# Ledger of designs, part 25: VH-VL binders against Acid phosphatase 1 (APS1)

Target 1, 240 residues: Acid phosphatase 1 (APS1), of Solanum lycopersicum (Tomato) (Lycopersicon esculentum) (p27061)
Amino acid sequence: TENLNSHVFPRPLIIEYPEKQLRDELKCTTWRFVVETNNLSPWKTIPEECADYVKEYMVGPGYKMEIDRVSDEAGEYAKSVDLGDDGRDVWIFDVDETLLSNLPYYSDHRYGLEVFDDVEFDKWVENGTAPALGSSLKLYQEVLKLGFKVFLLTGRSERHRSVTVENLMNAGFHDWHKLILRGSDDHGKTATTYKSERRNAMVEEGFRIVGNSGDQWSDLLGSSMSYRSFKLPNPMYYIL
Short names: E, the ipSAE of ESMFold2; O, the ipSAE of OpenDDE; V2, 0.75 times the mean of E and O plus 0.25 times the DockQ between their complexes.

## First folded at step 18 (VH-VL; framework fv_cixutumumab)

Design v3 (from u5 with heavy chain Y54W, light chain R90K; at its last look DockQ between E and O 0.50; V2 from the best seeds 0.00; counts 0 for: pae E 3.3 > 2)
Fold by OpenDDE, fold request of step 20:
Structure v3 (fold): chain C 240 residues (1-240), chain A 122 residues (1-122), chain B 108 residues (1-108)
Amino acid sequence: as target 1 above (240 residues)
Amino acid sequence: EVQLVQSGAEVKKPGSSVKVSCKASGGTFSRYAISWVRQAPGQGLEWMGGIIPWFGTANYAQKFQGRVTITADKSTSTAYMELSSLRSEDTAVYYCARVSGWDYGRYPFDYWGKGTTVTVSS
Amino acid sequence: SSELTQDPAVSVALGQTVRITCQGDSLKSYYAKWYQQKPGQAPILVIYGKNNRPSGIPDRFSGSSSGNTASLTITGAQAEDEADYYCNSKDSSDNHVVFGGGTKLTVL
């Protein structure tokens, strides 16, 4: 009876992640999932226990990979579209966390853990130094090359038009058809209402909204929705 | 240049049906919609319905529901309007028009066919 | 169903300005499109949106809106502008297209 030396396969070191940390990660991953899929709405601040998770996500490869994936898919869609002969096919982009990244600001403000400070954020905006989201810039250039008219529809105030334009240009964005900011009459409106109204106006002007890219559901939902919308991830804040 | 070429004049008896064709050229047929509008002698324009060739779905004015059928062939860039149970009141010029988007009410009719005269006489 | 109403006829002296108005509830929510039709011819789009002119339409044609009304204005009417003008919009009740009754413009 040959004693089969039971080669004790070393039990994979189950790295006992402290049960609490694993639970917290799972909790936060689940939280991010439900907020990004619009299954949790509205929410004001990120959960306190998810502060580290959100930070790691935003500065880590996960955020970049998701942005890249969404942008790539959007690009493929854009290429697949047969444009009309009248030059009235439109692609809409949001600005914040869509074309420009405000991560430098949020890195100093705990990535959405802190209550949003309009004054401090305005100061940041006024610096005009927000970097481009690389994948979004690529998509932006691609849709322009394909012949789309680009509309920039942002929740920023009209008072910040100049600095926004400068920031966009410095970040590499050019040749948009129209940049739309909030006027005085728009300040009391939700983002959903505001952006819906602006899209309605575009449609009435004869434009076809073929694509729409934004980090907030309020960028995408409402009236005159795009033929296809692309939701960029943003677990730091939620705008109604 | 975008052109809509319609079929020729028709003379029909009451109770019969007529099918008018509208062939589009010079543009991207699938990106637009086609509307059918008729005009009785000395009367105004009346929307009958339309089709979005991309989806193959047609919408009809309530007045014509059940009596009009609008279809489209993407391969030939041709839209069709068939009106059944013809009456003398159906005597009119029938126009096809391109709608610059997939909403008949919100987008303009930017190109029109020359019209097809349909005469219903006993 | 929502209706659009137009004056059946208006006149304008050569070189003068005329405004053709369309009225209806749908115009509270949607812009009117305007079409010119000459005798024996198909309609031609002349104005859409806030104030858009298709290519080939003279700049003397302009559009405006206020409340439940839309207006087509011809500034400096020419003899060739004599035609029927129709407005259309979206029917707010049935989501169908509605046309105005048309306005016959006579250039004197």
Scores: ipSAE 0.889, ipTM 0.954, lowest interface PAE 0.5, mean pLDDT 94
Fold by ESMFold2, look of step 18:
Structure v3 (fold): chain C 240 residues (1-240), chain A 122 residues (1-122), chain B 108 residues (1-108)
Amino acid sequence: as target 1 above (240 residues)
Amino acid sequence: EVQLVQSGAEVKKPGSSVKVSCKASGGTFSRYAISWVRQAPGQGLEWMGGIIPWFGTANYAQKFQGRVTITADKSTSTAYMELSSLRSEDTAVYYCARVSGWDYGRYPFDYWGKGTTVTVSS
Amino acid sequence: SSELTQDPAVSVALGQTVRITCQGDSLKSYYAKWYQQKPGQAPILVIYGKNNRPSGIPDRFSGSSSGNTASLTITGAQAEDEADYYCNSKDSSDNHVVFGGGTKLTVL
């Protein structure tokens, strides 16, 4: 009669929340879902009751896991594409909250609770110190290696071209085919209109917009849309 | 290299139908569109319609709506154009062409088949 | 549907420069694509975009656009350039295509 050791099986952790805390967290989780599915009217600030939720999401593992998953899915798609032999298959990246993180700026401005201050944001941009989003850099490098042309299409102003190039290069981004910023002729356009017009020009030159990575629906929707779009999460601000 | 091979010449009676095939090789058949263009003797080029195989969506020029059917078989990389109720005016060379993207009017027709002559004679 | 208008015929002396034009309202929004067709042969693409040549097209072929007009220019015309030339573009109303009527180029 041999005596066999019992095996210890992991037991689930039962997490109990105060009723009020659970309801508040669910309210903000559902708000973020509605933000990311483009179901809200235009807004200028996050809800005050969700300020702690947004901070925890942005600085904790949630945001990172979600941006990593989006870039992983984009990479799998990119590998599945049969590229043409004319070098005209393009991947478009937005810059802010797509390649470069402005989280250091937003951490000083309550993660989107404060009304956007373009003067203070421009000072931050002019420092040229925004860090890369790591999984976006990995995707960027992968699509280059696969043979895509890479176009960077940003709502930043042409006046910031030099510092934007410096920031991108220091963050590890090299060898893009085009960097497209707002010129003087783009003053007053919505981001959707601006981005659409620049994509129209690409298509008319014979480029196929195969993939498009951006954090705002204005990066992805409009005319001359990509064959496939990849929306990175960003609950801190909304751009029309 | 991309190559489009079309079926052979056909002689048809008025009132019948013709189905022309276009087999693609060496390219991205399912993602790129295929257009059908005809040319009557001594005349210009006329777009009949096309198909985007991945979407399965066919589009037809209004002149041919109701008489033309365009289909694709992704497993054989072959597009088909069928024209019904043939008349003598349908005597023409019928070309297939690859469109270098998924919008027939915005991308060039970068590769063409050699054409299929269809003669409608009583 | 939308019309693209081309002159039916033009002539050029050997070694000279010629322009073939294509006019239509759709060209305000969409670039023309240009095709060369020799007798008994399928068309071939010669110009797309602003001034893009597919591989194998000589650099004496160029394209330009202004307003509702697209132009195909051949500098130093050679006997082999004698052909019919067609433009096409997007139809203004649908995911459709419109061709111009074609221009017969004669090299003298």
Scores: ipSAE 0.624, ipTM 0.842, lowest interface PAE 2.2, mean pLDDT 91
ESMFold2 (binder alone), look of step 18: mean pLDDT 91; pTM 0.942
OpenDDE, look of step 18: ipSAE 0.706; ipTM 0.880
ESMFold2, look of step 19: ipSAE 0.544; ipTM 0.804
ESMFold2 (binder alone), look of step 19: mean pLDDT 91; pTM 0.944
OpenDDE, look of step 19: ipSAE 0.685; ipTM 0.877
ESMFold2, fold request of step 20: ipSAE 0.583, 0.591, 0.507; ipTM 0.830, 0.832, 0.794
ESMFold2 (binder alone), fold request of step 20: mean pLDDT 91, 91, 91; pTM 0.945, 0.944, 0.941
OpenDDE, fold request of step 20: ipSAE 0.865, 0.874; ipTM 0.944, 0.948
ESMFold2, look of step 21: ipSAE 0.448; ipTM 0.770
ESMFold2 (binder alone), look of step 21: mean pLDDT 91; pTM 0.944
OpenDDE, look of step 21: ipSAE 0.713; ipTM 0.881

Design v4 (from u5 with heavy chain F55W, light chain R90K; at its last look DockQ between E and O 0.33; V2 from the best seeds 0.00; counts 0 for: pae E 2.8 > 2)
Fold by ESMFold2, look of step 18:
Structure v4 (fold): chain C 240 residues (1-240), chain A 122 residues (1-122), chain B 108 residues (1-108)
Amino acid sequence: as target 1 above (240 residues)
Amino acid sequence: EVQLVQSGAEVKKPGSSVKVSCKASGGTFSRYAISWVRQAPGQGLEWMGGIIPYWGTANYAQKFQGRVTITADKSTSTAYMELSSLRSEDTAVYYCARVSGWDYGRYPFDYWGKGTTVTVSS
Amino acid sequence: SSELTQDPAVSVALGQTVRITCQGDSLKSYYAKWYQQKPGQAPILVIYGKNNRPSGIPDRFSGSSSGNTASLTITGAQAEDEADYYCNSKDSSDNHVVFGGGTKLTVL
């Protein structure tokens, strides 16, 4: 017979167990939702109680399905655009977690549970072996085929230009119009400020920023925003 | 090729209104802004305002606020500028121009209509 | 201030070089756009960005900027370059446009 408690249903505990487990699992899915909708203050690590959830999301089908969906929507938008004849319609891509995946690095660093270590991350970047995000490569090729100029706008440093070019080429990315990295005068700027200033310069040269694909809101928000923005999921880290 | 065709010349009495049309062809209409610029005889160019047809957002120079209304009809690719309470000082050539983007001050006016002469006389 | 200032008139001898300037605080943040207008005609765009020429504009037209000043330079001026030249830019205080007063170029 069952050991009944004043706060437990008079029936078996099975109902309580499924509901309690569902609430616990939903805590992390709802946390990720508010992360992706930019509703959290700047943060440095994922919640410890969500570490398994983030791992399963990133290595399982969830992350890939969401990347695929965003990239497909961006592709449909790109096909709908009537380009000008002056060659000044631009699609901007971020690099990290947009074109190149750093998941191999983050799998060795608990998927965002560890405080970011720029020295160890630079060693990973310097290997030049980050794989492509497949759906992003497909979108990249599509926007080039449609006649957009493609600008790559990354928070990576100019000192990593050569290895970044090598990695992008080996991952299947070719024929970008510009690759823009942080220069010496960008030291200490937030990503939002840095990316905004570079977009401002593009607009002042007469470029129209028609689409912008990035994994961070700092890629998309600020001044000289694109006509349409496409936010790729990334619950592992936050960049201001 | 982008072309902007404006309505014909008009003669108006003081106190009346004028509505000038600007039909765009050969390019994107809804995402690019349309600006209206006037030029009185012997005078310089003066921005009156503009519209971004996709958003329906119009902006007006302070000098014309309250007297000018700018609209667009996406189905006919036509922008309109209506100036009310006309005075003799409103005698001018009125140009429409396409802006090569959605920010009137940051992108160039890359194509211009031939202008519409409006004469205000008693 | 969002005002753009141009000299009202400039002369150049045929085949010589002339510079037309446009000054204003907004040019610290936004490049000027340059327009040529001949009598009885609509303006045409001649320079935008740092030094971009639209199709059909001769390479004797060039642009430059420094601080709050933008310049339109015509090298080897031709008789057909005689016109009024206007700059415009963004009004830094709103989503408006400001034009300079115009510069009448006379080719001698």
Scores: ipSAE 0.547, ipTM 0.816, lowest interface PAE 2.8, mean pLDDT 91
Fold by OpenDDE, look of step 18:
Structure v4 (fold): chain C 240 residues (1-240), chain A 122 residues (1-122), chain B 108 residues (1-108)
Amino acid sequence: as target 1 above (240 residues)
Amino acid sequence: EVQLVQSGAEVKKPGSSVKVSCKASGGTFSRYAISWVRQAPGQGLEWMGGIIPYWGTANYAQKFQGRVTITADKSTSTAYMELSSLRSEDTAVYYCARVSGWDYGRYPFDYWGKGTTVTVSS
Amino acid sequence: SSELTQDPAVSVALGQTVRITCQGDSLKSYYAKWYQQKPGQAPILVIYGKNNRPSGIPDRFSGSSSGNTASLTITGAQAEDEADYYCNSKDSSDNHVVFGGGTKLTVL
């Protein structure tokens, strides 16, 4: 019998490197990585030193490329799944920074550097002029074509139903099965709780949540999680 | 209409194995899960496990872990349940059922096979 | 593992209303499914979710829940309703499926 205690096992050499000041770009790239992978939460505003980085990312090719890649993968997945015979297969979409872009608003509000202003954002929402995210619109049309029922699950208030509908339609979105907004009973709930409860209700009605697309982890996590979830990037703000 | 057709009755000796088949027709196979439920004479329903054919992943009740194997063939829309080390207590009617989703506990068993009688006797 | 408990037997007069109750901790978090089984036959789903009836199930069948209980109600019991009824839910502790012990309904 070999006595394991008689053997000297090699120990890993821990090499400590001297601390050096990293460039802001590297700091911000790292920050974006950890927040998008849900390894840093919650957070209120973007780091001050990352203001330019987030702006450049959001208006540059990086954001678009990542949105495109996520949407493409979601599309391939959607094609790979055979639909049931009962018409109960569902794809869920969030609205803000998922189907509609609020980038015009955030371009005037330093892309997440400023503390969120509910009043100003409501004014923006009430304009009903948010543009579509192109890749999301494509995916949206694809899943409809495949035969999925589309549920729109948004944190927006019921008071904004009309303007939201108009905005979505003007942006090219049509034929959703149901649009769900926050009602009076949903006030005070976290987004995670609110959306989990809504998904639970869907499941109890017999729907299968096959896909779920959202820009926030609170869109995707909790109960009745989708068979597959797709996290769109959003380094501008975090919703618990 | 959706139908689940199960294999015929089995008579087995203690210590042997039995494999029951369940062929689905009238609907899509990969979009649903298959559960196996047994019922001993004069007793209630007992869940044994299930499989999601799309993923090929099976789940088992703790009572049967290590003794039951559930598989599925998507090409033939057929699920299988194999129970080994048979005992007299395993004498029961074995049902396959379609689960209308991929969560066995959240979704109902909306279609059932007619059952397969397995008798274990010396 | 979590258990679901049912009365082993209940009776109802023809045309009257009967409620079959299922109790268990899992019912605090999940809705029950109800299955009807007649002698020599496979179970049939009669109620699921908050109060959903599959196609072909008469509207005299309804479901309700409260706390750690779920109930199947037959309003206006018919002779053909005589059967065993099983509740089913998710076992959250083991992430398995759990059945109640069944209730034999006799229609008088």
Scores: ipSAE 0.736, ipTM 0.888, lowest interface PAE 0.8, mean pLDDT 94
ESMFold2 (binder alone), look of step 18: mean pLDDT 91; pTM 0.941

Design v5 (from u5 with heavy chain D103E; at its last look DockQ between E and O 0.50; V2 from the best seeds 0.00; counts 0 for: pae E 2.9 > 2)
Fold by OpenDDE, look of step 18:
Structure v5 (fold): chain C 240 residues (1-240), chain A 122 residues (1-122), chain B 108 residues (1-108)
Amino acid sequence: as target 1 above (240 residues)
Amino acid sequence: EVQLVQSGAEVKKPGSSVKVSCKASGGTFSRYAISWVRQAPGQGLEWMGGIIPYFGTANYAQKFQGRVTITADKSTSTAYMELSSLRSEDTAVYYCARVSGWEYGRYPFDYWGKGTTVTVSS
Amino acid sequence: SSELTQDPAVSVALGQTVRITCQGDSLKSYYAKWYQQKPGQAPILVIYGKNNRPSGIPDRFSGSSSGNTASLTITGAQAEDEADYYCNSRDSSDNHVVFGGGTKLTVL
């Protein structure tokens, strides 16, 4: 009978680090890491001390490199999948900060430091001049070429369907299978709930969600999750 | 067109085992699942289980757990169902069906085999 | 396990409309699939999802749902529609597949 009491189990060593004031850059890098890995949620605005960091990130090479890497990985994955014979394999794209960049708008609104202004953002959307994210456009074209059905699932309102379509087309996006916007019955739902319900409906129609690209966790999480999901970076705002 | 071709009729003694095959043709195999459904004479449809050939993972109805084994060979696009400890109540037509996704209860059975009659008698 | 219930038999006059109903808790969360089976033949998928028809299925077949029920409607029944009809759904409690008991449709 092994006396369990005779076994000395190793005790974990708790190392206490002295408190020190960290540089804002390190603080903000850490913050961005935890929010992008969904370890800090929800959050309303970026930290005030991170205003310059987020700006530099968004307009600098860091954002572009991360977008490129995510898109490249998604592309490789898409190529590795054998599609079914029924044309029911689907790739889902979000629109904002996924296919279209709203950086011109946020450059005038402190890159997420300001509380979101629905009216001003709507005005921006209604201009229909959001540029494409280049790497996303490339991926978009690749998945179409491979034979995927492309679904665009956005939190934008149905009232903005026309301008959204025009913007997407002008930005180089074509031949999507379906563009889904928020209808009257979707008002008041969280993005997670709204998009989950839409994915559920797709599955019930016989579609297989093979890939899903979005800048928000609410694009990716919930029910009927994709076989693989790809989280694009967005430290400017969080959508529940 | 997608076709599921099943093996021929079987006559078995009680206590023995039967293995039915289902070969898929005319489409891809890895993107779908295969389910087995049986139907006793004059009775309804009963789900036995299924397999996702891509992963090689099988799921079974509780009623048949421990007595049924479902396998798949991706190289030949063939699924198998083996039922052991046969009894008279197992006399039925056994169908294989393609499921248009990997979730059995979410996706329809869009193609069916013609069925395999298994008769268990002394 | 979750069960799906169907009337064992219904009849419809030629050219008239008939509705076959399936009831079960799983139908609150999942759409039913409907299968037609004629004597000596394998089942054929006729309706799935909200109201989807596979290729080759006549447009007189339609599907609907309400609460814990799903219905298959044949608008303008034809003689060839005489068959057994089975509903199918997910058993969420056991994560298995469940079939209804079947409905025999007679066309008069």
Scores: ipSAE 0.638, ipTM 0.859, lowest interface PAE 0.9, mean pLDDT 93
Fold by ESMFold2, look of step 18:
Structure v5 (fold): chain C 240 residues (1-240), chain A 122 residues (1-122), chain B 108 residues (1-108)
Amino acid sequence: as target 1 above (240 residues)
Amino acid sequence: EVQLVQSGAEVKKPGSSVKVSCKASGGTFSRYAISWVRQAPGQGLEWMGGIIPYFGTANYAQKFQGRVTITADKSTSTAYMELSSLRSEDTAVYYCARVSGWEYGRYPFDYWGKGTTVTVSS
Amino acid sequence: SSELTQDPAVSVALGQTVRITCQGDSLKSYYAKWYQQKPGQAPILVIYGKNNRPSGIPDRFSGSSSGNTASLTITGAQAEDEADYYCNSRDSSDNHVVFGGGTKLTVL
């Protein structure tokens, strides 16, 4: 038996994690998993105990790493597709939290802890200064280069068309083939219904929806679903 | 250019089976559906069913359910339609057509084979 | 109903305008696709979507829809337009196809 007590060694600093904090962080990783797998809908705000977790995820490497991985997978898929002969193969992108980041807005509204405020969000949108999500810009450029038609399908109102176009161009997005916004006839529709109806129209015009990138399940699910869909992470808010 | 080349005319006895082939060239095979449409003499067009080669999934019109088998061989870019228990009213021209997507009723049939005449007589 | 109804025959004088109709409940939700078939030949696609013409189809062919009715219009009909015309669309709520009975166009 070796006597380790006869040898005086420096002991490492032992930091005991409070049991409550560890449970709260485990709850938050579990909550994010359940939200992102569409098992906890609908919801309005993030849990109060998860506010610091969501902030760290969004501003730290976690969010970027996940965006990068989804976009890389989408890029590899896009390269594997044999395009048709008629120029009717389409990639759909949502705009908010897919191409443009509203993180500057949400950093001032506790990253989803506050109930959504349409009026204040519209003011932010009208500034036209949302930055690009870099990995999404890379994917966007790649699918254009491969020969896809690119349709932007957003829940933003038609009244914001001009500022949305200016924001997209200044953020580095050019040469989309169609930008679809909510018109007056779309008032009161859920995002799922609105997005589905616009995809139905695309299919009826002979377009094949080959890829679809969006941060909300309402971007991806419903009728006339894409051949393959790519869900970007967004734990800050949920849209039905 | 996309072309669909079908097998030649056949004469069959009642109660037998026929298998018609449709070879695609000049385009993507596995991604688009292939439909089978028949036309009896002096009659209109009638959808029999189709296949999406990527999924290997065949769909059949209710009228033909149980008598028709549609398959695809991705390695040869060829679809097949087999109709069993033939009757004299199965005498028709059998067309294959490429569907410009993977939903038979929502996308146009943009390319057609020249047809395969099947005559059922005893 | 999943049935698509077409008039069995329509006539047009050379150079005149003719409309061929296709009616069915499925056309409230799904566009008709239009095919021309000449005797002894395979059908060819002439109109899809609201009013899309494949390459090689003359611009005298156009399509429209309203309610449960789709129409194929030929403006300035020519002798070579004499053919059978079929519409098709999605059958009911499944991934099946229904064809109309066909319309024989006679150019006088």
Scores: ipSAE 0.506, ipTM 0.794, lowest interface PAE 2.9, mean pLDDT 90
ESMFold2 (binder alone), look of step 18: mean pLDDT 92; pTM 0.946

